# VH-VL binders against CheF taxis protein family member MJ1615, part 34

Target 1, 255 residues: CheF taxis protein family member MJ1615, of Methanocaldococcus jannaschii (q59010)
Amino acid sequence: MIDKSSEIARFSGKGILITPKTLEKPLLKWEKLEIILYKDKIVFEFVDKTIEVGVEDIEDVGAELPKKVIDIAKSTLEDITYHSSIIIKSKEFGNVMVGFAPETSIYGKAPIDNFLRKLFYILLNKKEVKILYNAGENSENTKWENGFLTFIKKRIKDGLVTKIEYRLVVEILDNEDSKIYDIFSNIKDVEIEEKDVDGEIEPVLKILQVKDGKDIISYLYTKDKKVRLFILRYMVILLDYKYIGILRYLQETVE
Key: E = the ipSAE of ESMFold2; O = the ipSAE of OpenDDE; V2 = 0.75 times the mean of E and O plus 0.25 times the DockQ between their complexes.

## First folded at step 12 (VH-VL; framework fv_acimtamig)

Design p4 (from j4 with heavy chain Y100W I101T; at its last look DockQ between E and O 0.62; V2 from the best seeds 0.64)
Fold by OpenDDE, look of step 12:
Structure p4 (fold): chain C 255 residues (1-255), chain A 123 residues (1-123), chain B 106 residues (1-106)
Amino acid sequence: as target 1 above (255 residues)
Amino acid sequence: QVQLVQSGAEVKKPGESLKVSCKASGYTFTGYYMHWVRQAPGQGLEWMGIINPSGGKTYYAQKFQGRVTMTRDTSTSTVYMELSSLRSEDTAVYYCARGWTEDTYGLYYFDYWGQGTLVTVSS
Amino acid sequence: SYVLTQPSSVSVAPGQTATISCGGHNIGTKSVHWYQQRPGQSPVLVIYEDSERPSGIPERFSGSNSGNTATLTISGTQAMDEADYYCQVWESYTYVFGGGTKLTVL
């Protein structure tokens, strides 16, 4: 069990605080930033200010930066080729966007992805979901199963070393046994579809996978819209699945 | 098998420049970062800098900024490290070391090392 | 700058367990890697990502990392294990090495 006071992850680089007020400032610039992630909170340490919020106050991850912010970077010759953002709820400023970029672009997106992987772990791990697994073949008889999101270790050999990757999956607890549904691998397509979930029509994720040369369709439901958003963000950012359906939904959610 | 073969030992005078080469084989050269690490006699390891797979980007330790230049030649699978304005303190064994790939998660270590190149700087 | 602290030397009798520490602020939140360097040789990766062992490294080598201390453990130490050992982390876009520990097998 991770102590709430213990640091889980840290991102070091540069950042920019984006609020309606800051966007109007002529001296707005990218500056040194440390992002510290804990189990229960996230801390943004700028040179002259610190913003601390609970993880529950995170509203979005990986949202597109405003054009003005990009232009600022260009004007100051800041290399932000690789960047991301976190939107948080602030008592002082309302919704605040923090843009962040590595100190150097030498590693590409790796520093960002490494941090975000841990962030998504905090945001998604053990979240409750419902799943219709492989519903294409048994659509009439398939019932929603209750489960939760979890991360499993995947080992990939590369030369002398074994790379360890954490993968998001759905875990179902059935009696004394657990069942794992790997619905976030070999994805062909992801869409949003309305389905009956326990008597209510709800938007669900439709995930098309290819396994053993066969198409498998699964549906994933979460009652928490933020969790759904984070799942989609996870897919786009860390799994590099940029399907039209996902992007459309993300755009609609941000608007 | 992955191999990193470095150029031979050199003797330099203060103010001169050194250029060490590291020829890589046994893997996809353009897929991996390369690092340079040096070790003064009887001392520990000191990281100097990194060059990305394409050779288009470098990042150097602050201590060496302005004096070090790393390059790579894809056609010969060779990485070079040049250090200018040499001082006696630059006497060391210089190592090339392979890093991780851009597609690799969380691998900030050195899995293969060259045999080292001794550079002696003396008046 | 981030600093890793290692003991200058550790001695162990053959067959006994050697333990080499690497201290650093909140090092437990970082991935620690270990290198073995025998006299006159290049460093060799012996542990990566705190506790992972590269192919070809004996099982007697193990690693752990928690709090402010990472530890390299060599069980059943052999004469061939006599070497300098370095811990290493990535911090602020820099690769940081410990000062190294000379392991002597008595």
Scores: ipSAE 0.646, ipTM 0.851, lowest interface PAE 0.9, mean pLDDT 90
Fold by ESMFold2, look of step 12:
Structure p4 (fold): chain C 255 residues (1-255), chain A 123 residues (1-123), chain B 106 residues (1-106)
Amino acid sequence: as target 1 above (255 residues)
Amino acid sequence: QVQLVQSGAEVKKPGESLKVSCKASGYTFTGYYMHWVRQAPGQGLEWMGIINPSGGKTYYAQKFQGRVTMTRDTSTSTVYMELSSLRSEDTAVYYCARGWTEDTYGLYYFDYWGQGTLVTVSS
Amino acid sequence: SYVLTQPSSVSVAPGQTATISCGGHNIGTKSVHWYQQRPGQSPVLVIYEDSERPSGIPERFSGSNSGNTATLTISGTQAMDEADYYCQVWESYTYVFGGGTKLTVL
């Protein structure tokens, strides 16, 4: 087994536990929260309660908070200018949402994004995919390649500062030559389309990129629909592709 | 050329307040955080708090909460730090230090420091 | 709260390699920054983001960070490198410094 004492990331701040009961008549308020990420589990430490689930029980990241939960912050003068959420599957309640926000907004969204980068690494790294890279509109005659999601290191110079960034890419699994497809940069459009994947009609991501002034159309298949959701969330939250294709619909007000 | 110039040394009595200024030049003042860090004689560095000169929002180390106030004047590109209810253990060199602005990657270090201001608290 | 531990002093001969450690729980998951402070002077950033050098810092300064230990390494140590060295992280909205290490070059 994996060494459970090996903490990967930690978010400190304030949080709120959202269940169907609290949503209808919120009984909890925003309170101190620690979120601790391990390779195999995630732990939510509230003031008087600790919730631990396996990473496989994470259902969503970054879903919009209900208006009632935001209103609770206003009524208690809690600053949640920047916030996010994680939905987990619990044995007792089904899906449960944990809203969270930094202790202070002075650092902007950076505390959230730094934590979420580590979380998406755990959720996406080494996940198996199939890809039609740069297949264009005539993709029916192109053979699917087997691969997996991985992260590559990039050094980014911004004035006098070097930033180390890990970017999601697709690496080909069954080829003697190592191939990396950078499918998640310069995205112009994202849609879901039904496509024949090795004899089965499946939903796939259609990703339109622009490289050197040319349109590049690729198709990405994930057998696990939750991995597909995490890819979409990663693109919206960390790559800031909010207003293209289907990504514009990933945040919705819940009443 | 980034420059942070602080006000001169001060001698204070217990119970008084100190107020140190830090005038910035050579960069866009509101584009970077400003911090205050102190160093007691023969001791290490101790972070006191941060101000965002754009809007004036602050966050203070727990140890100084309730005694420290940081403000800024954007027209003179100057940050101020006031520490009240002084004790002898507040004798230190007080530094202003520039930090990086609001950024999604969280660049949490100090790239430029003022010359320091010695404040002596004695009866 | 979060504690960074440094040795109080390190001594090296001129031209040799100096190694200054900075211990912290899971520090390898954090970004570590290093400052040099000569007597009576302000601190100067010498390493940021574990291993990056600001412009004007000699190549003999390098850094690493893994597990529970970050390390500042000065190769070809010179008399001018004699100073106090502080590691620093950001943790829980605060800036945490190590206790400092006095490097002597003999």
Scores: ipSAE 0.642, ipTM 0.842, lowest interface PAE 1.8, mean pLDDT 88
ESMFold2 (binder alone), look of step 12: mean pLDDT 92; pTM 0.943

Design p5 (from j4 with heavy chain I101V; at its last look DockQ between E and O 0.72; V2 from the best seeds 0.71)
Fold by OpenDDE, look of step 12:
Structure p5 (fold): chain C 255 residues (1-255), chain A 123 residues (1-123), chain B 106 residues (1-106)
Amino acid sequence: as target 1 above (255 residues)
Amino acid sequence: QVQLVQSGAEVKKPGESLKVSCKASGYTFTGYYMHWVRQAPGQGLEWMGIINPSGGKTYYAQKFQGRVTMTRDTSTSTVYMELSSLRSEDTAVYYCARGYVEDTYGLYYFDYWGQGTLVTVSS
Amino acid sequence: SYVLTQPSSVSVAPGQTATISCGGHNIGTKSVHWYQQRPGQSPVLVIYEDSERPSGIPERFSGSNSGNTATLTISGTQAMDEADYYCQVWESYTYVFGGGTKLTVL
């Protein structure tokens, strides 16, 4: 059990606080930033201010930075080749976007991805979902199964060492046995589709996978639209599925 | 098998510069970061800096900034470390050490090490 | 600056279990790596990411990390295990080593 007061992850680098008000400030700049993640809260420590919000107040992860922010970095010769963002609802500042970038670009996106992996774990782990696994378009006999999102360890040998990767999956608890659906691997396409979920028409994720040369379609439903968003963000950011249908959905959502 | 072979021992005077080479073989050279770590006699390990797979980016420990330069030659699979304005305190065994592959995983450790190069700085 | 603290020396009888500690603030939230350095030799990675063993490293080597202390454990210690051991972490874009622990097999 993770103590809520215990630090889970930390990102060190530079950041910028983005609100309509801050964007109008002539002295807006990228500055030193520490992001500290706990089980129940996330803390942004800037040089002159600290923002603390609950994990539930995180609204988005990995949203595109405004052009103005990019221009500021250019003007100050700040290297933000690799960057990301977190949108939060703050009691003090309202809805704000925090852009952040590593202190140095030497590691590419690794510092960001490492932190975001832990963030997505906090945001997605054990969230309740419904799944239609391996459902053909005409499969009238497939029923929604209740499950939850979980992360499993995958080991990949690389010479002397074994790389450990955590992968998101859906776990279903059947009476005596646990069933794992790996629906986030070998993805060919992801789309949003409206389907009947327990008598209600709801938007669900349609995930097309290729297994053993065959196409497999699965549907994933989450009651919480933020969880759905985070799943999509997870796929784009950490699974690098940026060229599939979910990108179109994200673009439409932001507009 | 992965091998990191370093240049031979050197004797330098204060104020001079050292340049140590590390030739890599047995793996895709352009896929891995390289580090330099030194160890003074009877002392612990001290990280000096890192160079990325392409050689286009480096990052040095604050202690060595302004005095250290790391480079790499893809054609010869060799990494170089130059340290200028040498002092007696720079007497140490210098190691090249391989880092992680690309930017996919945050593998912040050293899986292979060179045999070390002893550099003695004395007046 | 981030500091890792190790005992200067640890002694163990052959066949017994050796334990080497590495202390650091919230080190349990970091990945800890361990290196073995025999006299006159280069360091060798023996544990990475807290508890993983590279290929070729005996199973008697194990690692753990929680709270403010990481631990390298060598079960059934052998004479060949006599060496200096260093813990290492990544912090603020630097690589930090502990001061090293000399393990003596009596």
Scores: ipSAE 0.713, ipTM 0.874, lowest interface PAE 0.9, mean pLDDT 91
Fold by ESMFold2, look of step 12:
Structure p5 (fold): chain C 255 residues (1-255), chain A 123 residues (1-123), chain B 106 residues (1-106)
Amino acid sequence: as target 1 above (255 residues)
Amino acid sequence: QVQLVQSGAEVKKPGESLKVSCKASGYTFTGYYMHWVRQAPGQGLEWMGIINPSGGKTYYAQKFQGRVTMTRDTSTSTVYMELSSLRSEDTAVYYCARGYVEDTYGLYYFDYWGQGTLVTVSS
Amino acid sequence: SYVLTQPSSVSVAPGQTATISCGGHNIGTKSVHWYQQRPGQSPVLVIYEDSERPSGIPERFSGSNSGNTATLTISGTQAMDEADYYCQVWESYTYVFGGGTKLTVL
């Protein structure tokens, strides 16, 4: 498990490399692509080209593909009904977008989502956060707590089938006790607001949940703005939380 | 209560085509994938392909691409598998098998199997 | 092109624990499913998602998966467990079976 040479996940399918230059003279077709995820790096294997970057050079996941790239798929009869993207930082070329889609749509979005679950685990696990839990209009909890993101295993019964899900949560270490805030479930609304965090006005996630029949308002702060982006992408892509506040923030920050 | 009932055994000559049916009952036919898996005498299991009965989309194992066709008839809750240009190596028991449709997590296993159809290719 | 490797046979005495291995490159990152095929019968799912039992499968069947090896374990093995056992994964849009293991109880 800690072996950095061990493959964690693999996506096989179709891909397209997008830069300002290639967009002016785009590839004529989507081509075979393998994406291989390791603990510290991600590798994109195209037919004649391999691109390798450290995971710290992943800048975004799931940004919308340019319309021109969608049109190329239609003109070449490539089925990209389900697709996604990864933006990486190249030292020589700046930001590069890799669009990708499964070889067939018969399995729905599962091939993409299964790969992205592993990617978000790498991007979010053990990342430091601050949380103001249940501190809304009538909340008495006003103390910021230091914690980190982690994933917990859940067994979900769906008729005769048991599904295994790993869900993002916030873990707090205080007085050598561990407590878990499950703030990414039972969400009613999410907004991004500015709030005073240790003397500075910072963007934070305002999360409204319904637990045990009652509304709970919590605030989540991340010191790394890429971690905040990845939390938002995780919520939109894998949890299907497509609230207007999240979508507006993503539009404003990615332009 | 879920049942997959296949058509009977067949004897074929090289170069002919086979067509096996699989009639489903006891569940919502269009809510689950159907697969075909074969087993040559004394050999293991070999996946041939998948059909989504809702809309009829298919995906075939590369080995069978160009020779296999899977179709369905939703009015009779029946899937069909046709294999053309038969060879002696196609002698096998052919199974239909049901798969759970889950487009978020991907539940990639077979929960119910037909009784099998022996197809013998000889002359 | 993904290959799953199983031993061709395993023999155990009644009441003993049988273990059947399924080897594959990075199989621990995949979901592994197991089927029992008694002589002359269709396969039956006995374990899915590495370690989950369908309704009606006895608790003596269990599974695990880590690293390069998945394992089916049958405790308190009975004569009725004598069968062929296949592991299976999904890889690159295809369903891949192991070669099968014949379990003999004697």
Scores: ipSAE 0.692, ipTM 0.863, lowest interface PAE 1.6, mean pLDDT 89
ESMFold2 (binder alone), look of step 12: mean pLDDT 93; pTM 0.950

Design p6 (from j4 with heavy chain G31S I101T; at its last look DockQ between E and O 0.65; V2 from the best seeds 0.66)
Fold by OpenDDE, look of step 12:
Structure p6 (fold): chain C 255 residues (1-255), chain A 123 residues (1-123), chain B 106 residues (1-106)
Amino acid sequence: as target 1 above (255 residues)
Amino acid sequence: QVQLVQSGAEVKKPGESLKVSCKASGYTFTSYYMHWVRQAPGQGLEWMGIINPSGGKTYYAQKFQGRVTMTRDTSTSTVYMELSSLRSEDTAVYYCARGYTEDTYGLYYFDYWGQGTLVTVSS
Amino acid sequence: SYVLTQPSSVSVAPGQTATISCGGHNIGTKSVHWYQQRPGQSPVLVIYEDSERPSGIPERFSGSNSGNTATLTISGTQAMDEADYYCQVWESYTYVFGGGTKLTVL
């Protein structure tokens, strides 16, 4: 008996299935939706249909919904003030966008963000990357280091309680001592730059941070374009980084 | 110190309405959600609903939909819960309880509770 | 509807360890919170987010959550720990409580 994958997270609310075909349907509407996340797959349970795909079939997260979908929500008086989307490759439907929104807007984006945090964990955790850390002033002596993305716990005191936040970082491989680069905090700017990586010119993320009043520039490379996209989506969605350059890149990547 | 002080005990008849108040102090009132939870005598805790920090949005348990109304007054740092069409089964201690802040994600618990308000519904 | 199941009662001798379970489908994927309610008093948060203790709660209180069961553990149980204990989760925009467990310190 193949051990069923354990559920990791669930989102409950409303959703809409978006394909070129469904967009032409006059009866397209927001309906009840459960999104169940596993380690290896994601399941979208609508009232009358279920879509199951592997995690590897997730193509994008947080893409903008089509205007028509927004208009539909308005016409039906559906409150989708807070919403997001997941784009997947489905065997049955091809490329599909699932828009989703909380059942109620009372919590703001929190229900979405909480779910997406776990989704990004699944998508990004332990992904291999290369990093040039603090390369701004001493770039000539800085070499690409091999590492992987990981999430660490950050504790923040808030009155009687301690808040736990998971933060994306880069952990260096093949080090006797665990070396962590926190390159996703205190971000001032993110750009894409072409750099030589192992003898090839590749697009890399240039991340400008402010630490202790000083600017620190780091470069992050990943071979997987989807991973790069997800990193950017993570920054925009969960770190609330809305730099115009990054947004433009995201738009181009989805097209 | 965070304090939630509720109004006093009430005796009601079937068909009437109750309105319980909860005055909050010791923290930024407009930053936290407020909940109402009731407990029938000798029974467990039952969640009734939630009101957001601004008071502009509420969400109620299905069981109480149509009968419960939650409001809040920022000027007095007071939250109100009204329950209409009372029945004997509505006899309970009613609690206000503070929820998580808008700035906090993933906190779906109650960190402070009022002292409770006993409402008895009897013919 | 989502249901949390607790034993109706647990008894423990002073100084011993009390364990209270809270069962729920895939509860390990949820954040579980625990409340203590002494007789005639309001509930008090004793554990949040499975295993976190609010300030002022003794270290003898601990929590865990995995699979289908969350557990509240009270080590070195004292007379003052005699109370009803409730587990709680958030599910589908509803706050769900367990039925409560009466802890008696004999």
Scores: ipSAE 0.646, ipTM 0.851, lowest interface PAE 0.9, mean pLDDT 90
Fold by ESMFold2, look of step 12:
Structure p6 (fold): chain C 255 residues (1-255), chain A 123 residues (1-123), chain B 106 residues (1-106)
Amino acid sequence: as target 1 above (255 residues)
Amino acid sequence: QVQLVQSGAEVKKPGESLKVSCKASGYTFTSYYMHWVRQAPGQGLEWMGIINPSGGKTYYAQKFQGRVTMTRDTSTSTVYMELSSLRSEDTAVYYCARGYTEDTYGLYYFDYWGQGTLVTVSS
Amino acid sequence: SYVLTQPSSVSVAPGQTATISCGGHNIGTKSVHWYQQRPGQSPVLVIYEDSERPSGIPERFSGSNSGNTATLTISGTQAMDEADYYCQVWESYTYVFGGGTKLTVL
């Protein structure tokens, strides 16, 4: 069966498989679920069914669950306050949503977020991007820089305890000077805008930051629109930017 | 000054129940989890369960499910642990321990411990 | 259920380095915490998050975690370090301790 020695992360709890067919069934129920993440695949182990897809077949994270599914949880689970979802593309079924919730709500959202941090690492790390850093204040002549997404370790004081956080940043690889742009901190606004990216008009993320009382506007291009979606989900779910620009429409449960 | 002060040692007979108290001071009682951990003579530490003092929600180790009950009184900043149907194997020092709850990370450790309560279950 | 394995005892001469292992399947992907328990006393946190030292814990205490083994290291070991040491993780909503290691300073 499964070799736990090679797994990167595991979520244990309750889950539900959501397809057009299963949503119509009278016996639709939340059941025990294990989600196992590897570097190149993700495995969903239900009681009687196992679904395995490559990580490239993950389509979304944290999309809202259907009302019927929430209503079933309210009657059958201890507490549905904390939950999430993963949408995968199946060759057999098309898009399939897996809803999941922790075995107990006593730990709050931490069990979900701890798993999703590792999932977003897989989905975002080393993804190629282009960036115009601090270009929108009055600079139309800023050149796109080629880079990639990476995670850096931050030590953050919280009371008497030092927390270890991994933060998404953009690293530039095209010049002699390795540069890191921390464009995901102190965000005031996020929008999608069409912009010329090396001769082609493409959708890009427009990110407004406030640093030292000054506005900084940057533009981030991702070739893959799923990577753009995962960046937005990461901002909402793990960075808690929930009332900012387009992110207001991607919020998960507000309890 | 975080302090966890437990009730005194007890002697019990098999089949009885024990109830140990843990009074917290020096911090906001409802902002941190409380755990119970026991240690049989000459043996290691064994986690029994957790209570969130805010709301009173609990989660117990499978071994103790059905025998253990944890409660709290927010007005006195006190957590209680009851263990029923006692056996000689339940002879141990019982500790309360404070758990971290202030973020969404995997920071799952015990930063302060009570002095321990020896419970002896005589044959 | 998840199991953590520690040696029953470790002996070290004063001033030498002591190492205490904590074995577990893929423990390197988990956060490991360490407690010191002197005879007749309550446990005290000495390392959290694999390698972080709480305020008031001497620099000679350090930790590492990779693969299937986490390690507590005590350099310049002193007589006052003689105690039982426990590793601990969180796994599947529960808290798991190793069996404990008695450190003797001869």
Scores: ipSAE 0.670, ipTM 0.854, lowest interface PAE 1.6, mean pLDDT 88
ESMFold2 (binder alone), look of step 12: mean pLDDT 93; pTM 0.952

